VHH binders against UPF0284 protein YN1551_0030. Designs and how they scored, part 2

Target 1, 347 residues: UPF0284 protein YN1551_0030, of Saccharolobus islandicus (c3nj62)
Amino acid sequence: MIKEYYGAETFILNKDFAYILVIGTTDVSLIPGLTIAGATPELTHFTPAADAEYVLLGKCKSINTIPVSPTGIPTPALLTRASLSFINPLKIVVNAGSRILPKIPYIDLQGEPGKDIRKQALSMEKVNNIMENSIKLGEELSNEYELIMIGESIPAGTTTAMATLLALGYDAMDKVSSASPDNPKELKRKVVEEALRNLPTDSLQRLAKVSDPVLLGVAGTSLGFKGKILLAGGTQMTAAAAIINEFDKNKLKDITIGTTKWIVEDKFADMLSLAKQVGVKVLASMLDLSISAYEGIRAYEKGYVKEGVGAGGSAIMALVRGVSNNTLVRKIDELYSELVGSNNLHI

## First folded at step 1 (VHH)

Design A07 (framework vhh_8cml_1)
Fold by ESMFold2-Fast, scan of step 1:
Structure A07 (fold): chain B 347 residues (1-347), chain A 126 residues (1-126)
Amino acid sequence: as target 1 above (347 residues)
Amino acid sequence: EVQLVESGGGLVQPGGSLRLSCAASGFTFSSYYMGWFRQAPGQEREFVALISGSGGSTDYSDSAKGRFTISRDNAKNTVYLQMNSLKPEDTGVYFCAAKLGDTWYESLHPDEYDYWGQGTQVTVSS
C-alpha cells in the first residue's frame, strides 16, 4: 500500500509523533483562475482556518459548512482526520500568516499573509520572524518527539511553490500539481515568469519576493527539529525541502515527503522529478477510494483535490500501523456521512 | 497504432559522435516519459537516458553522464539522443521507449515501459 522512492523507508514511522499543521494565505489566490479551493475569494481566505478547525474538532467554526471545491468535493482535511483518528497524535496548529485566524489554539510565528509575488510576497522583517520562530518551535519539539509530521493548508500554494523552486535554481516550470485534474499551467506560468523578473541575489531576499509564509514555516520548523520529519504534502513539499537544503545541505537525510498516489501519478505534473532534483525521499500512500459510497470521495480517484492538510502523510501513518485501505475508506465514509447529516451536503 | 521509429545509428570511431532520433505517433506524446535504453549482444536492456513529458527533467546512467544529452521536440513528436565521446563499450542496439508519466522511479526500469521501438544499431570500433 505504500510506495517507497529515492531510499525512503516506512519502518521509521512506527513511532509516536506530533502532527504539525502550518496554515497561511497568499494574495496569489486572488488572481482569477489560479485556485478552485473556495467557491468565492472570501471562502478561499477561510480555507486554512476551517481546515485546521476540522482536523482538531471535527467541525468548522469559522464558516457554517466545511471547505468544499466549487464542484462539492470535500477538503482533504476529511481524509487527514479519518487517518489520524486511528492514532490520536498531539495536533499543533501553527499560524505562519493566515488572513483568517482559526477559532482554536494555535502557535503564531508572527508572520503575515503573502502578497502578490509579481511584486513582493513578504517583508524581510516578516521572513525573519517566521524563520526565527519556526526554528525555535522545531527545537522545542525536539525535547518531546523523535518524529514529527508537518502538513500545510494554503490556497494557491502550488504557484508559490513553483516560483520558489525556480528562484532556487530547480527545473520546476509546469511540474507542480493543482486541485483540478486540468492544471491551469498557462496562467501559473505567466504569473511565475513575471515574479521571477529582477530576482535578488541573496536566497532569503529571493524567498521574500516569491515564496509564501507556509513554505517558510514548514522549512524553519524542519531546520530546528533534530529528529526525523515526514513532510505531508505534494509538490509544495518539494519547495519546502528545497528551502531546507538551501540553508542546511545535510538536513534532507532526516526528511521524507509523504504524499498521495494522485500526486505521484499526476500526468500533468512531475512530483517525483522535483523530489529527485532536490534530493528528497518520497513515500506515496496507494489508497483506493473507488470503493467509497460517496461521489465526492471517489472524485479524488479522478484527479480532483489530490492532496492537502497532510492527507497523504496521514494515510501513510495509519497504513504503517496496520490500518487497511478498506478500514480507512470506511472511516472516511463515516465522517463524510456525519457532515451530510449536519450541513445539508448532497452526496 | 502506436509507433516509435529510431534512426541515426551507424558505425563510428572511438571519440566520435552520433545523434539518434525517435519519431513517435499514435499517442499523446507530451504526456509520456521518453527513454533511451541499449542492449549489447547477450545482455539485458540497460537504461541510458530519460526525459519527462515537458522536457524539463532529464536523467542519465553513470556511463552516459557528461557525454550524452537527451532532448525532445513535442511539436514534432520526436526525442533525440546526442552521443559524444563514444567508446567501444557504447556499442549496442539503442531503443526508444515511451511510458505514461505516472512515476519517475518506474521510468528507470525497462519492464515498466508501455511502448518500444525496434532499435537502431550503434557500433563504435577503431
Scores: ipSAE 0.000, ipTM 0.117, lowest interface PAE 20.5, mean pLDDT 86

Design A08 (framework vhh_8cml_1)
Fold by ESMFold2-Fast, scan of step 1:
Structure A08 (fold): chain B 347 residues (1-347), chain A 125 residues (1-125)
Amino acid sequence: as target 1 above (347 residues)
Amino acid sequence: EVQLVESGGGLVQPGGSLRLSCAASGRTFDSYAMGWFRQAPGQEREFVALISWSGGSTDYSDSAKGRFTISRDNAKNTVYLQMNSLKPEDTGVYFCAADRESYTLFGDSDQYDYWGQGTQVTVSS
């Protein structure tokens, strides 16, 4: 039920762990033509806070619904909550730079929301804050855990991930995933190409220009943590791994990306090639959601959504502990049913 | 998976109407959300209207609300945009687009997979 790539090993995951969710926003999500029809800037800004609230509480407090696609496909936070319900790890929400703050306890990295990467994503002051504070968080977590899993929630994060990988010298153009099954997005390429003009020579300054607060927070936490790390995500986590490798070339031996089959099988991206270029190990959860009672859940099998909020890594954690595919899907359906019955699921 | 061809554009006077059609080819048309976008000379592409894969949900830009209606016929693999009360500012190339629904909801950068070549709409100024 789990595929291993590039030397990844599932046995390292059968340990107590903390789930770390790094949230943030970026103004890349506000670029005209990069947003979905009928979405407002306000709704987009609420998504990371709402995802975090849902994972911790089973409901959102910042919005009157969970994040849902225009046609009713629910956020992968639903899959994450279902998977983690069988484990009940410590859950820590980390704010790297979200415009909307979640109405739950969180750790603040003293960053800021990312700006338009065609000009400048982050000030160096805020980059230094994110890196220093996230490294310190990783160091503190090392006192309690030998393993952590880090997930993310950031709208438009695949665009900043592509820009980050390219700025660090990787062959990444058009290799990042999208929530859509097909990924020939000309506007995304145009934005990234413009962002890559006049890059600074210093790596941290390059990241300040084109990256986002979540990628930096994930990388900093990883750099500070002394144990094993599962980066729960898809192509965005290859960008995080690239940042980690840029600052510590021996660190990737302790890092594995945990993702979904929908990411590794995406015909219009190439996550595995990105992972190979960076030198990071990959595990993929081979969940079969086709047995779900709900069309919105089964849509993942058609390549919709694919990943986010650490859904793939969370499923891997449940699977290595002996939770079956059928049991996981039943739990997903149970949670989705609660959302439908409570009027929390609106399109 | 989908190829898109627009038709129905042309020249109209202010207050006039046009019906745009988007003919799709491919086996998975009925699994895509469909949208209309437009682009005026020298400007960025802007959203106009969207219809879900089943036709059960529609959405419109503020400029299109109350004047434009999007519809689809899955049996004919066609999407329509009925445009009423046309204004000079509606002038532009209108593009049909197909999207399987992006996640990062309400505002992901990854929204539309396939695009038509466009059809010109000109409202007399």
Scores: ipSAE 0.000, ipTM 0.124, lowest interface PAE 20.0, mean pLDDT 84

Design A09 (framework vhh_8cml_1)
Fold by ESMFold2-Fast, scan of step 1:
Structure A09 (fold): chain B 347 residues (1-347), chain A 124 residues (1-124)
Amino acid sequence: as target 1 above (347 residues)
Amino acid sequence: EVQLVESGGGLVQPGGSLRLSCAASGFTFSNYAMGWFRQAPGQEREFVALISYSGGSTDYSDSAKGRFTISRDNAKNTVYLQMNSLKPEDTGVYFCAAQKGWDYLTSPEAYDYWGQGTQVTVSS
């Protein structure tokens, strides 16, 4: 049920862990056609806060239900909560720079929402704040845990991930995934090519120009943490691993990406090529949602949404502990049934 | 290694007040939600109060609302329960508990670490 790539070993995950969810927003999400994380571009600002609330509480406070795509497909936070319900790890929400703050406890990295990467994503002051505070968080977690899993929620994050990988010298053009089966490659390419003009020489300054607060928060937490790390996500996590490698060339031996089969099999991306270039290990959950009673859940099998909020890594953690595919899908269906027929009312 | 040690219990008359303390060691206190539970003779443990890891969120049982206040001091690794307007029905052993998950669950089974308890008796 779990595929191992590039030397990844599933058995190392059979230990106690903390789940870290890093949230943020970027103005790249405001470019029409680049993301479908919310029903409208304005609603995408609520997605990270709502995802965090749902994982932590089983309900959203910032919106009246969970985030859904324009076609009605539910957020991967649903899959994450289902998977983690069999484990109940410590869950920590980390704000790297979200425009909408979640109505739950969170750790604040003193960052800011990312701006348009074609101009300047983040000030150096905010980059330094995110890196310093996330490294401290990783150091603090090292006192209690030998393993952490880090997930993310940031609309349009694959565009900033592609820009980040390219800025760090990797062959990443057109290799990142999309929430839609039809990846908007031409639009992403145009935005990223513009962002890569006149790059600074210094690595931190390059990241300040083209990255996003979530990638920096994930990387900093990882750099500070002494144990083993599962980066729960898709192509965005190859960018986080690239940042980690830029600042510590030996760190990737302790890092594995945990993702979904929908990401590794995405014909409009190339997750495994990105991971190979960076030198990071990959595990993929081979979860089969075709047995779900709900069309919205089965849509994942057709290449919609695919990943986010650490869904793949969370499924891997459940599967490693003996939770079957059927049990996991039944739990997903149970949670989704509580939301069927719910109205998306305004806050 | 992990320890939760309650103190501040005792005998008090109806209408009186007590302040319970729970000193935590062996884990990163500021990363855990803390709860207070009580158990009367011949009964199951019941939820009394909960405080989030940062102290920004609290929850109370219906019987505790308006009378009890939970607080924490992360610098001292201590959680407190200020109990006012005590009633005979409040008599029981009060337990401090730490919750691994962030779900703010009020069920005893959701808590990973428990203190030994401190006796509170409300009687003339």
Scores: ipSAE 0.000, ipTM 0.139, lowest interface PAE 18.1, mean pLDDT 87

Design A10 (framework vhh_8cml_1)
Fold by ESMFold2-Fast, scan of step 1:
Structure A10 (fold): chain B 347 residues (1-347), chain A 125 residues (1-125)
Amino acid sequence: as target 1 above (347 residues)
Amino acid sequence: EVQLVESGGGLVQPGGSLRLSCAASGRTFSSYAMGWFRQAPGQEREFVALITYSGGSTDYSDSAKGRFTISRDNAKNTVYLQMNSLKPEDTGVYFCTADKTGYFDWYSESSYDYWGQGTQVTVSS
């Protein structure tokens, strides 16, 4: 149960792969009302580190609480861990510019956290560091793998994605998704419109002004990698693909976005229009969480969270290998029960 | 080829301390993530600690956390494991290991190509 768009094909995914998780933060997340990740502005800084820790270890070290919202909705890292538990690929965490560093091994791109895009997101020095080091990472991975899957964790990343797409000339206003069922479109529009004032002519300088370290790290890793790439994510990955296409117009033939049906079917966004404009192939996981025992898990079916940490691409990888929807949901429920029960004396 | 040579093992009483050293030769040492694993008789090899190529990240098994400290000196091509508050359960052969690329899941034995011969640590009265 995978839908194929724009010439995407699942048979290329039947290869050994490495899971690459690019993490970072942006001060766009501190703008009130723009993101619900982490519940408070201070907690959003911990989200990428906590997500990376959970995917690799099954527990978070950077926070003393469980990565579940006040209403019981878990981080998409839980879906990713469940899907990858059936495959057990090598997992590599890549720090593009996280304000809080994960307490696990990671590769440092020598970037920095993104700043407010209405002024300047990144210095050119840090943009050059991220691009050079991520391209080198992709080149090194090419010696070991014919396929990689790249996911991301960055709060407020859809706002920087929209700004990036618009700065590169795409019709992207109001087409990006949100973690809430209702997209804060008016606020995103105002922030992005201000960010797009006085753009430089050079593409890399435009990206330095309005993008984020994670989009650059994903794009650089992809540009350096010689094999096939599954970009595991939603509308943010259309922005990463746009950056890739800006620097290598022939590269998108080796790239497919793997996402969730919740992103593709989002009535308040238009992921497929963005993918078509950029020229990137899309696969969507048709994973059905309505059969979950837990309301927090079923909330994804109602348009909460939808994607992140490579959840859709990870589900696609499991489904392609013959893991059924029912088996995958059972594993998700197991991990959720363990996660919620970690605060109790009895599980 | 990378050669790893462990030293610093020995017999120590419960509550004591030991510092293990791992000297590396071969390719550029700073290109490798380094780990320590241990094996008790009749058991599988288990993860103890790791440090990334830059020294920017470290991690420990639950049994080692708070008692053991991993560090590296890239100028001397050496990794250290400082072991404090040693317990009889810490007894085993301790192996130093280096990955082949520096870009792997460093909790897994399969991510490491280079292994030392091991050094015996015995915690007994």
Scores: ipSAE 0.000, ipTM 0.151, lowest interface PAE 17.9, mean pLDDT 85

Design A11 (framework vhh_7sr4_2)
Fold by ESMFold2-Fast, scan of step 1:
Structure A11 (fold): chain B 347 residues (1-347), chain A 121 residues (1-121)
Amino acid sequence: as target 1 above (347 residues)
Amino acid sequence: EVKLVESGGGLVQPGGSLRLSCAASGFTFSSYAMGWYRQTPGKQRDLVADITSGGSTKYGDSVKGRFTISRDNTKNTVYLQMNSLKPEDTAVYYCARDYKYSGWDYYFDYWGQGTQVTVSS
């Protein structure tokens, strides 16, 4: 089951696609209290590289442990890998600006890690590099595919997404989600309000001040791609769509956001209001993890993690191809069991 | 900003000794566990030693009894004393900071640039 919003259509997704994972880091993740992933801290520098490795290989090379919290909650990369195992699309990792580089092949946009947005997120040189190289990537992908799905991995990305939306003129204050059930709205608000002081008039210069390399890489790839695009993610993808719309007002007709019900139903955010303001279509996976054998997997139903690495969009792709909820959860449980059992961990 | 700066690496003969230092800045050093890892070409990083904020230590099996990790909270520095060095100890050695409240065993969020240790005759 998939819910359709704002004119979104699932039949467009029943064709071959490439999975594009854009990774990066931002120093916003270093501000105390902004990044909370369940009961454990997120791997601010290692998470994007480890997520990319897990999706491609089924194991991480850049960390010396498995990507599962002490309470047993796995990275959303596990959900993505499970969903994509029924499809086996081409998977391309795109580095927009990660502090830790993955130990797998990747395309480099010649960007840099984002800095504190209260000062300056990115130099104009690096913004131009990300935009030019990601647009070129989208153009090249257009020769091989009519559809791509773009996911992301960037800790603290909802804070930069809120700043980006506000800098582009949208009513976005307090509307972005969090990996925790309890969104730290007051702290995000204070950081973003400070970041929005003394904004330049030029749109690209505003993005250089307050955005992040992943949002720019997602937007640029989308602008260059000629076919249909599923932006696999939550409230961060509304910010990417807003950037796309800023530079090409007709492009959103070819773009749909694919997310999870946990994002759409988040009581501490407003995904659908953001999507409506920007003018982007939304699909939500109604995947039910309550039937999982594992408490860590069922934690998603309680509002932990919710999205990342394109988990919602990947589930939508599997569901559209006739994979049932029960089959998907069984595969998720299988991969979780293998990951935990191979490391002899207490879960 | 968090910085970890390693020093003390170099070339040494089998049976020799080296002491590595890691100077830390940009955080409350005394609140964090610190560790040393090493990496040989084509391999993943292996735990060499770690030390908690309270001073408890753990060692990798291959170095236990030969290496000693210690810390000086007044200098924000972690040390690795390496004795009875063997050719198989040749690697790049990395200093790492662990989250005080990290739930993962040896979860490290910051790494130094690494320092080369070569054990050769």
Scores: ipSAE 0.000, ipTM 0.108, lowest interface PAE 21.7, mean pLDDT 86

Design A12 (framework vhh_7sr4_2)
Fold by ESMFold2-Fast, scan of step 1:
Order: sequence, then structure tokens, then C-alpha cells
Structure A12 (fold): chain B 347 residues (1-347), chain A 120 residues (1-120)
Amino acid sequence: as target 1 above (347 residues)
Amino acid sequence: EVKLVESGGGLVQPGGSLRLSCAASGSIFSSYAMGWYRQTPGKQRDLVADIYSGGSTKYGDSVKGRFTISRDNTKNTVYLQMNSLKPEDTAVYYCAKERYDFWSGYYDYWGQGTQVTVSS
């Protein structure tokens, strides 16, 4: 039910852990055509805050609607909440640079929202703040846990991930995934090609130009943490792993990416090639949502959304603890029914 | 698991001062709200002071102007400076730290309490 790649092992995951959700936004999400069809800038700005609130509370406070698309496809935060409901780990929300702050407790890295990577994503001051504060967070977590799982929420994050991988020298053009079954590769390529012009020589300065606050926060937390780390995410986490490797060549031995089958089987991307190039281990949850009662949930099997908020890694954590596919899908359906029923009560 | 360790309580004469400290361990959540509450026998716990993640404060009417709450986010510690103490301030003082939980929603971790007695 879990596929192992590049030396990944599930037995290390049957331990107590903290769930770390790093949130942020980037102006790359404002470039026309890089958002999901029908998505608005309003939804894009509020998504990380709403995702964090949903995982912790089962409801959103920062949006005036429920976190489902116009066609009824829910945020991957729903899958994360369902999986973690069988475990109930400590949940820590980390703000790396979100335009909208969640109405729940969070740790602030003193970063800022990412800007257009074609000019400059982050000031060096804010890059230093994110890295120093996230490394400190990882060091503090090392006193309490031998394992952490780090997820992310950042709209348009695969575009900044591709730019980051390319800026660090990896063969990543057209290999990152998308929330849509149809990946806007041509526009993504043009944005990234422009961003890569006139790159600084220094690695940290390159990251300041083309990366995003979430990738830096994930990388810094990982660099500071002394135990084992599950990076819960898709192709964005290969970029985070590349940043980690840039600053500590020995660190990837303690890191595994936990993702979904929808990411590793995505024919319009190449997750496994990216992971192999970086040298990071991968686990994929083989969760089957085709048995769901709801079309919005079954849409994941059709290549919509695929990953986010640590959905794949969270499913892996539940599966290694003996939670079956059928049990997970029943819980997903329960939470989905509750979520859409709540919307009807407000009307 | 969050543990709150309170200190600084004791016996003091009317008009005196005490400073209570509460150190939170097992938590890296400097952004969580922290507060002080007090309870006298036979009564419910009552708000003394809250300090929110952004530094804003709220005080109970009976202590406003006499008590000051502050926090050191670097040390994950909250303080209560108690001035012009009165016999009516005699109570067990509890430190609380805000937490979110999957099943419970908003709730507080509570310390064991520290006794403050104001008498001659």
C-alpha cells in the first residue's frame, strides 16, 4: 500500500512525531494562467491560512466559504485531517510569509510573502530571517522528537520549485507537477526562463531571487532538526531537498519524501527523476479514492489537486499504523459530507 | 506535551508586591496566548490577565492598574507583576497556555497553581 523508492524504508515512521505545516504565498500565483481554471486571487491569497485552520479545527475562519472548488473538489487539507485523525500528533503551524495570517496560533519565521521571481523573490534580510529562525525551530524540536513530518501550503509553489531546482543546477524543466490534470507548462517555462536570467553566483542569493518563503522554511527546519524527517509533499519537496543538500551534503540520509501515487504516476511531470537527481528517498501512498461516494473526492483519481498540506505523507503515517484504505476513505467521505453540509446551513 | 511550571507565590503583607513566573516546556509555540487566572475555594476560576501572541493584553477589572502581565517569547515564559496587593487577592494563581486540538478545538493547558496569601 506504500511504494518505496531509492532506499526509502517505512519502519522508521512508526514513531511519535510532530506535524509541521509551513505556510506562505508568492506573487507568482498572480501571473495569469498559472492559477487553476476559475480560481481567483482572493482564493489564492487565503488558501494557506484556510488550509492551516482546516487541519487544526475542521473549519476555516479566514474565508467566507468552504474550502472546495466550484466543482466540489476539496482542498488536500481534508485528506490530511482525515489521515491525522487516527494519530492526533502535535500540530505546529509555521508562517514563512503568508499574505493572510491564520486565525490560530502559529510560529512566525519573520519572513515575507514571495515576490515575482522574474525580478526578486525575497530580500536577503528576509531570507536570513527565515533560515535562522527555521533552523532554530528544528533545533528546538530535536529536544522533543526523533521524527517530524513537514508539509506545506503555498499556491503556485511548483513554479518556484522548478525555478529553485534549475537555479541549483538540476535538470528540472517541465518535470514539476500541477494541481490541474493539464499542466500549464508553456507559461510556467517562460516565467522560469525569465527568472533564471542574471543569476547571482552565491547559492543563498540565487534562492533569494527565485525561490519562495515556504521552501526556505522547510529547508531550514530540516537543517536544524537532528532526527528523521518526512517531507510530506510532491515535486515541491524535491526543491526543498535540493536546498537542504546545498547547505549540508550529508543531511539527505535522514530525509524521506512522502507523497501520493497521483504525483509519482503523473505523466505530465517526473517526480522520481527529480528525486533521483537530488539524491532523496521517496515513499508514495497508494491510496485509492475511486471507492469514495463523492465525485469531488474521486476527482483526485482523475489528476485534480494530487497533493498539498502534507496529504501523501499523512496517509503514509496512517497506513504504517495499520489504517486501511477503506477506513481512510470512509473518514474522508465523513469529513467531506460534514464540510459540504456546513455550507448548506450557512445559506 | 506542554508542561507549565509556576513560581513566585508566597505569603506577603498588604501593600506588598510579588512577581509570578510561568515557564512553558515541551512547547515551541511562542505565538500561543498565555494568561493568569485565580481561584478561591468554592468559586470558579476567574481571569486575572491574558497576553495574546501579538503582545496585546486584557485584565480583570479588580486588578487593572495594579497587575501587569508580560511575556518573553524567547524564553517561552509569561510573568505577572502584582503590586499593591490586598487581602482579596489571596487565591491559587494558575498559568494557562492556549492550545488547539483536533477534537477539543480551543483549550488551555493549565499549571499546577501557586498559592498567593496576602495577610498581616
Scores: ipSAE 0.000, ipTM 0.151, lowest interface PAE 18.5, mean pLDDT 85

Design A13 (framework vhh_7sr4_2)
Fold by ESMFold2-Fast, scan of step 1:
Structure A13 (fold): chain B 347 residues (1-347), chain A 122 residues (1-122)
Amino acid sequence: as target 1 above (347 residues)
Amino acid sequence: EVKLVESGGGLVQPGGSLRLSCAASGFTVSSNYMGWYRQTPGKQRDLVADITSGGSTKYGDSVKGRFTISRDNTKNTVYLQMNSLKPEDTAVYYCAAETYYWGSDEYRFDYWGQGTQVTVSS
């Protein structure tokens, strides 16, 4: 089952599509106070590359460990790979500005990793590169597809999403989700409030100050694409939709966000309020992982991870094509078993 | 399931010592961030001491030189040795653990113990 909000319609999705994964990193994750001291912040540099590798290959090449938490909770890329296994769309990885490049084919937007948003996230040169090249990509995809699905992988991306929404004038403080079930807001609030103090008047310059390369790459690809778009993600995609609306007031009629019930039901965020303010349609996958054989998979039902790499939108694509909840969970369990069995190097 | 259990709190006179213990199950203390925080009624939690996965330690300004955080990897336990205790150290002390999915802060998981009371009074 799929829940429809704000005029969203599932029948539009029963078409051939390309899966576009926009990857990047931001130094927002390295700001003192956003992480507890002694985390290995350098490992966040590998996450987008490893996620992209896992979706395309079923294994990671850029990390030497399996992509699961210490308690066995897998990357949402596993859910995406499971869902897309029933469809096998064209998969395109787009580098908007990742510190570590994936060891697979990718399209380069000629951006850069995001910097501290309290100073300046991106140079205008790199913002222009990302926007021009992503718009061109969207235009090129318009020749081959009537529908695309765009996902993202960027650590700390909910902080830049909140800053982006606020910089564009939306009531977004404390409304974005996190991978944590409790969504600690205090550190994000402080960083974002500081980032917003000296905003330029020009929209593109505001985005250069407080946004991130992935949000810009998602927005540019969407602006260039002439067909229907499913933005596969949670509260970060409301920020992408806000950017799109800033540059084309009529574009949101062709855009729907595809997310998970875990994002929509997140009591420490407000996905639906953000979507309503922006004026973007929302579909939520009602995928039930409680029937999984694995505790790591069932952890999603407890509010861990919730979304990423287009997991919700990918599940929606499988569900609208007649893949049942039971069939999809069975595939998720199969891939999880392969991941923890074949790549577990305990000696 | 990750679980943290604190012990060792109690009543002590000024100048005395206590050792708090935090026993972890469902994950490994040597590979994760571990910290001690404290809270007095009506105030927010403050960092007392932490130890990173790499072994680096940090202490709150008011406890530097008096408190020491350590691990026993064989017992999967973190300790806070508290010396030269002052009435101002009276608080509920919480053991905290932080785990990162691939080291990503977006996939950070915070775990907290139930808390243990420390009272410093004559």
Scores: ipSAE 0.012, ipTM 0.286, lowest interface PAE 8.6, mean pLDDT 86

Design A14 (framework vhh_7sr4_2)
Fold by ESMFold2-Fast, scan of step 1:
Structure A14 (fold): chain B 347 residues (1-347), chain A 121 residues (1-121)
Amino acid sequence: as target 1 above (347 residues)
Amino acid sequence: EVKLVESGGGLVQPGGSLRLSCAASGFTFSDYAMGWYRQTPGKQRDLVADISSGGSTKYGDSVKGRFTISRDNTKNTVYLQMNSLKPEDTAVYYCTAKGYEDWGTYYRDYWGQGTQVTVSS
């Protein structure tokens, strides 16, 4: 039920862990041309806060609706909550720079929302704050845990991930995933090419120009943590691993990416090539949602959403503990039914 | 099952007024930006007006001061009040809703079937 790539091993995951969810926003999500209408989707500002709330509480406080698309496709936070319900790890929400703050306890890295990467994503002051504070968080977690799983929630994060990988010298153009079954390559390519035009020589200054607060927060937490790390995510986590490798070339031996089969099998991206270039190990959850009673859940099998909020890594953690595919899908369906049934408009 | 249904179009004399309505169903209306676009045969759709979920409005240059967009979240309806109509306002008017299908990553534009507005004697 778990595929292993590049020397990844599952036995290291069968120990107590903390789930760390790093949240943030970037104005890349607001770049005109992502929609035919030219208007920016206001809901993208709320997504990280709503995801964090849903994982911790089973409900959202920062939005006046449920985190389900008009066509019935839920946030990947629902998959994460289902998987973690069989484990009940400590859950820590970390704000790297979200425009909307979650209405739950969180650790603040003293960062800021990312700006347009074609100009400057982050000030050096905020980059230094994120890195220093996330490294200290990793060091503190090392006193209590030998393993952590780090997930992320940031809209448009695959665009900043592609820019980050390219800025660090990797062959990444058109290799990152999309929440769409078909990757919208031309707009991402144009934005990223413009972002890369005048790169500083210093690595941290390059990241300040083109990256995002979540990638920095994930990387910093990882650099500070002394144990084993599961980076729960898709192609965005190859960018986080690249940042980690830039600052500590021996660190990737302690790091594995945990993702979904939908990411590794995405023919419009190339997750495994990115991981191989960076030198990071990969585990893929072979979770089969085709048996779900709900079309919105089965949409993941058709290449919608695919990953986020640590969904793949969370499924891996449940699977290594003996939770079956059927049991996981039953729990996913239960939570989906509860979520949809709580909305008066669906009755 | 997501539906945007326009109404209120028709024939009107120059200088007249029309109020277009767009009834929305199948999604959480209050979270979406709503807009009106118009199209004449063989040309691209042009922005007439849009209104954010928070109520901020934008207008095309040719309609500023004459048209007003508004929304009623309790009725899941967006309106376009059209005053001082001119022959060049003749077009099919389309209602649109803008948001993400997968709650923050996959963008979808929902469009109505359109309603004809003809300004002539």
Scores: ipSAE 0.007, ipTM 0.239, lowest interface PAE 8.9, mean pLDDT 86

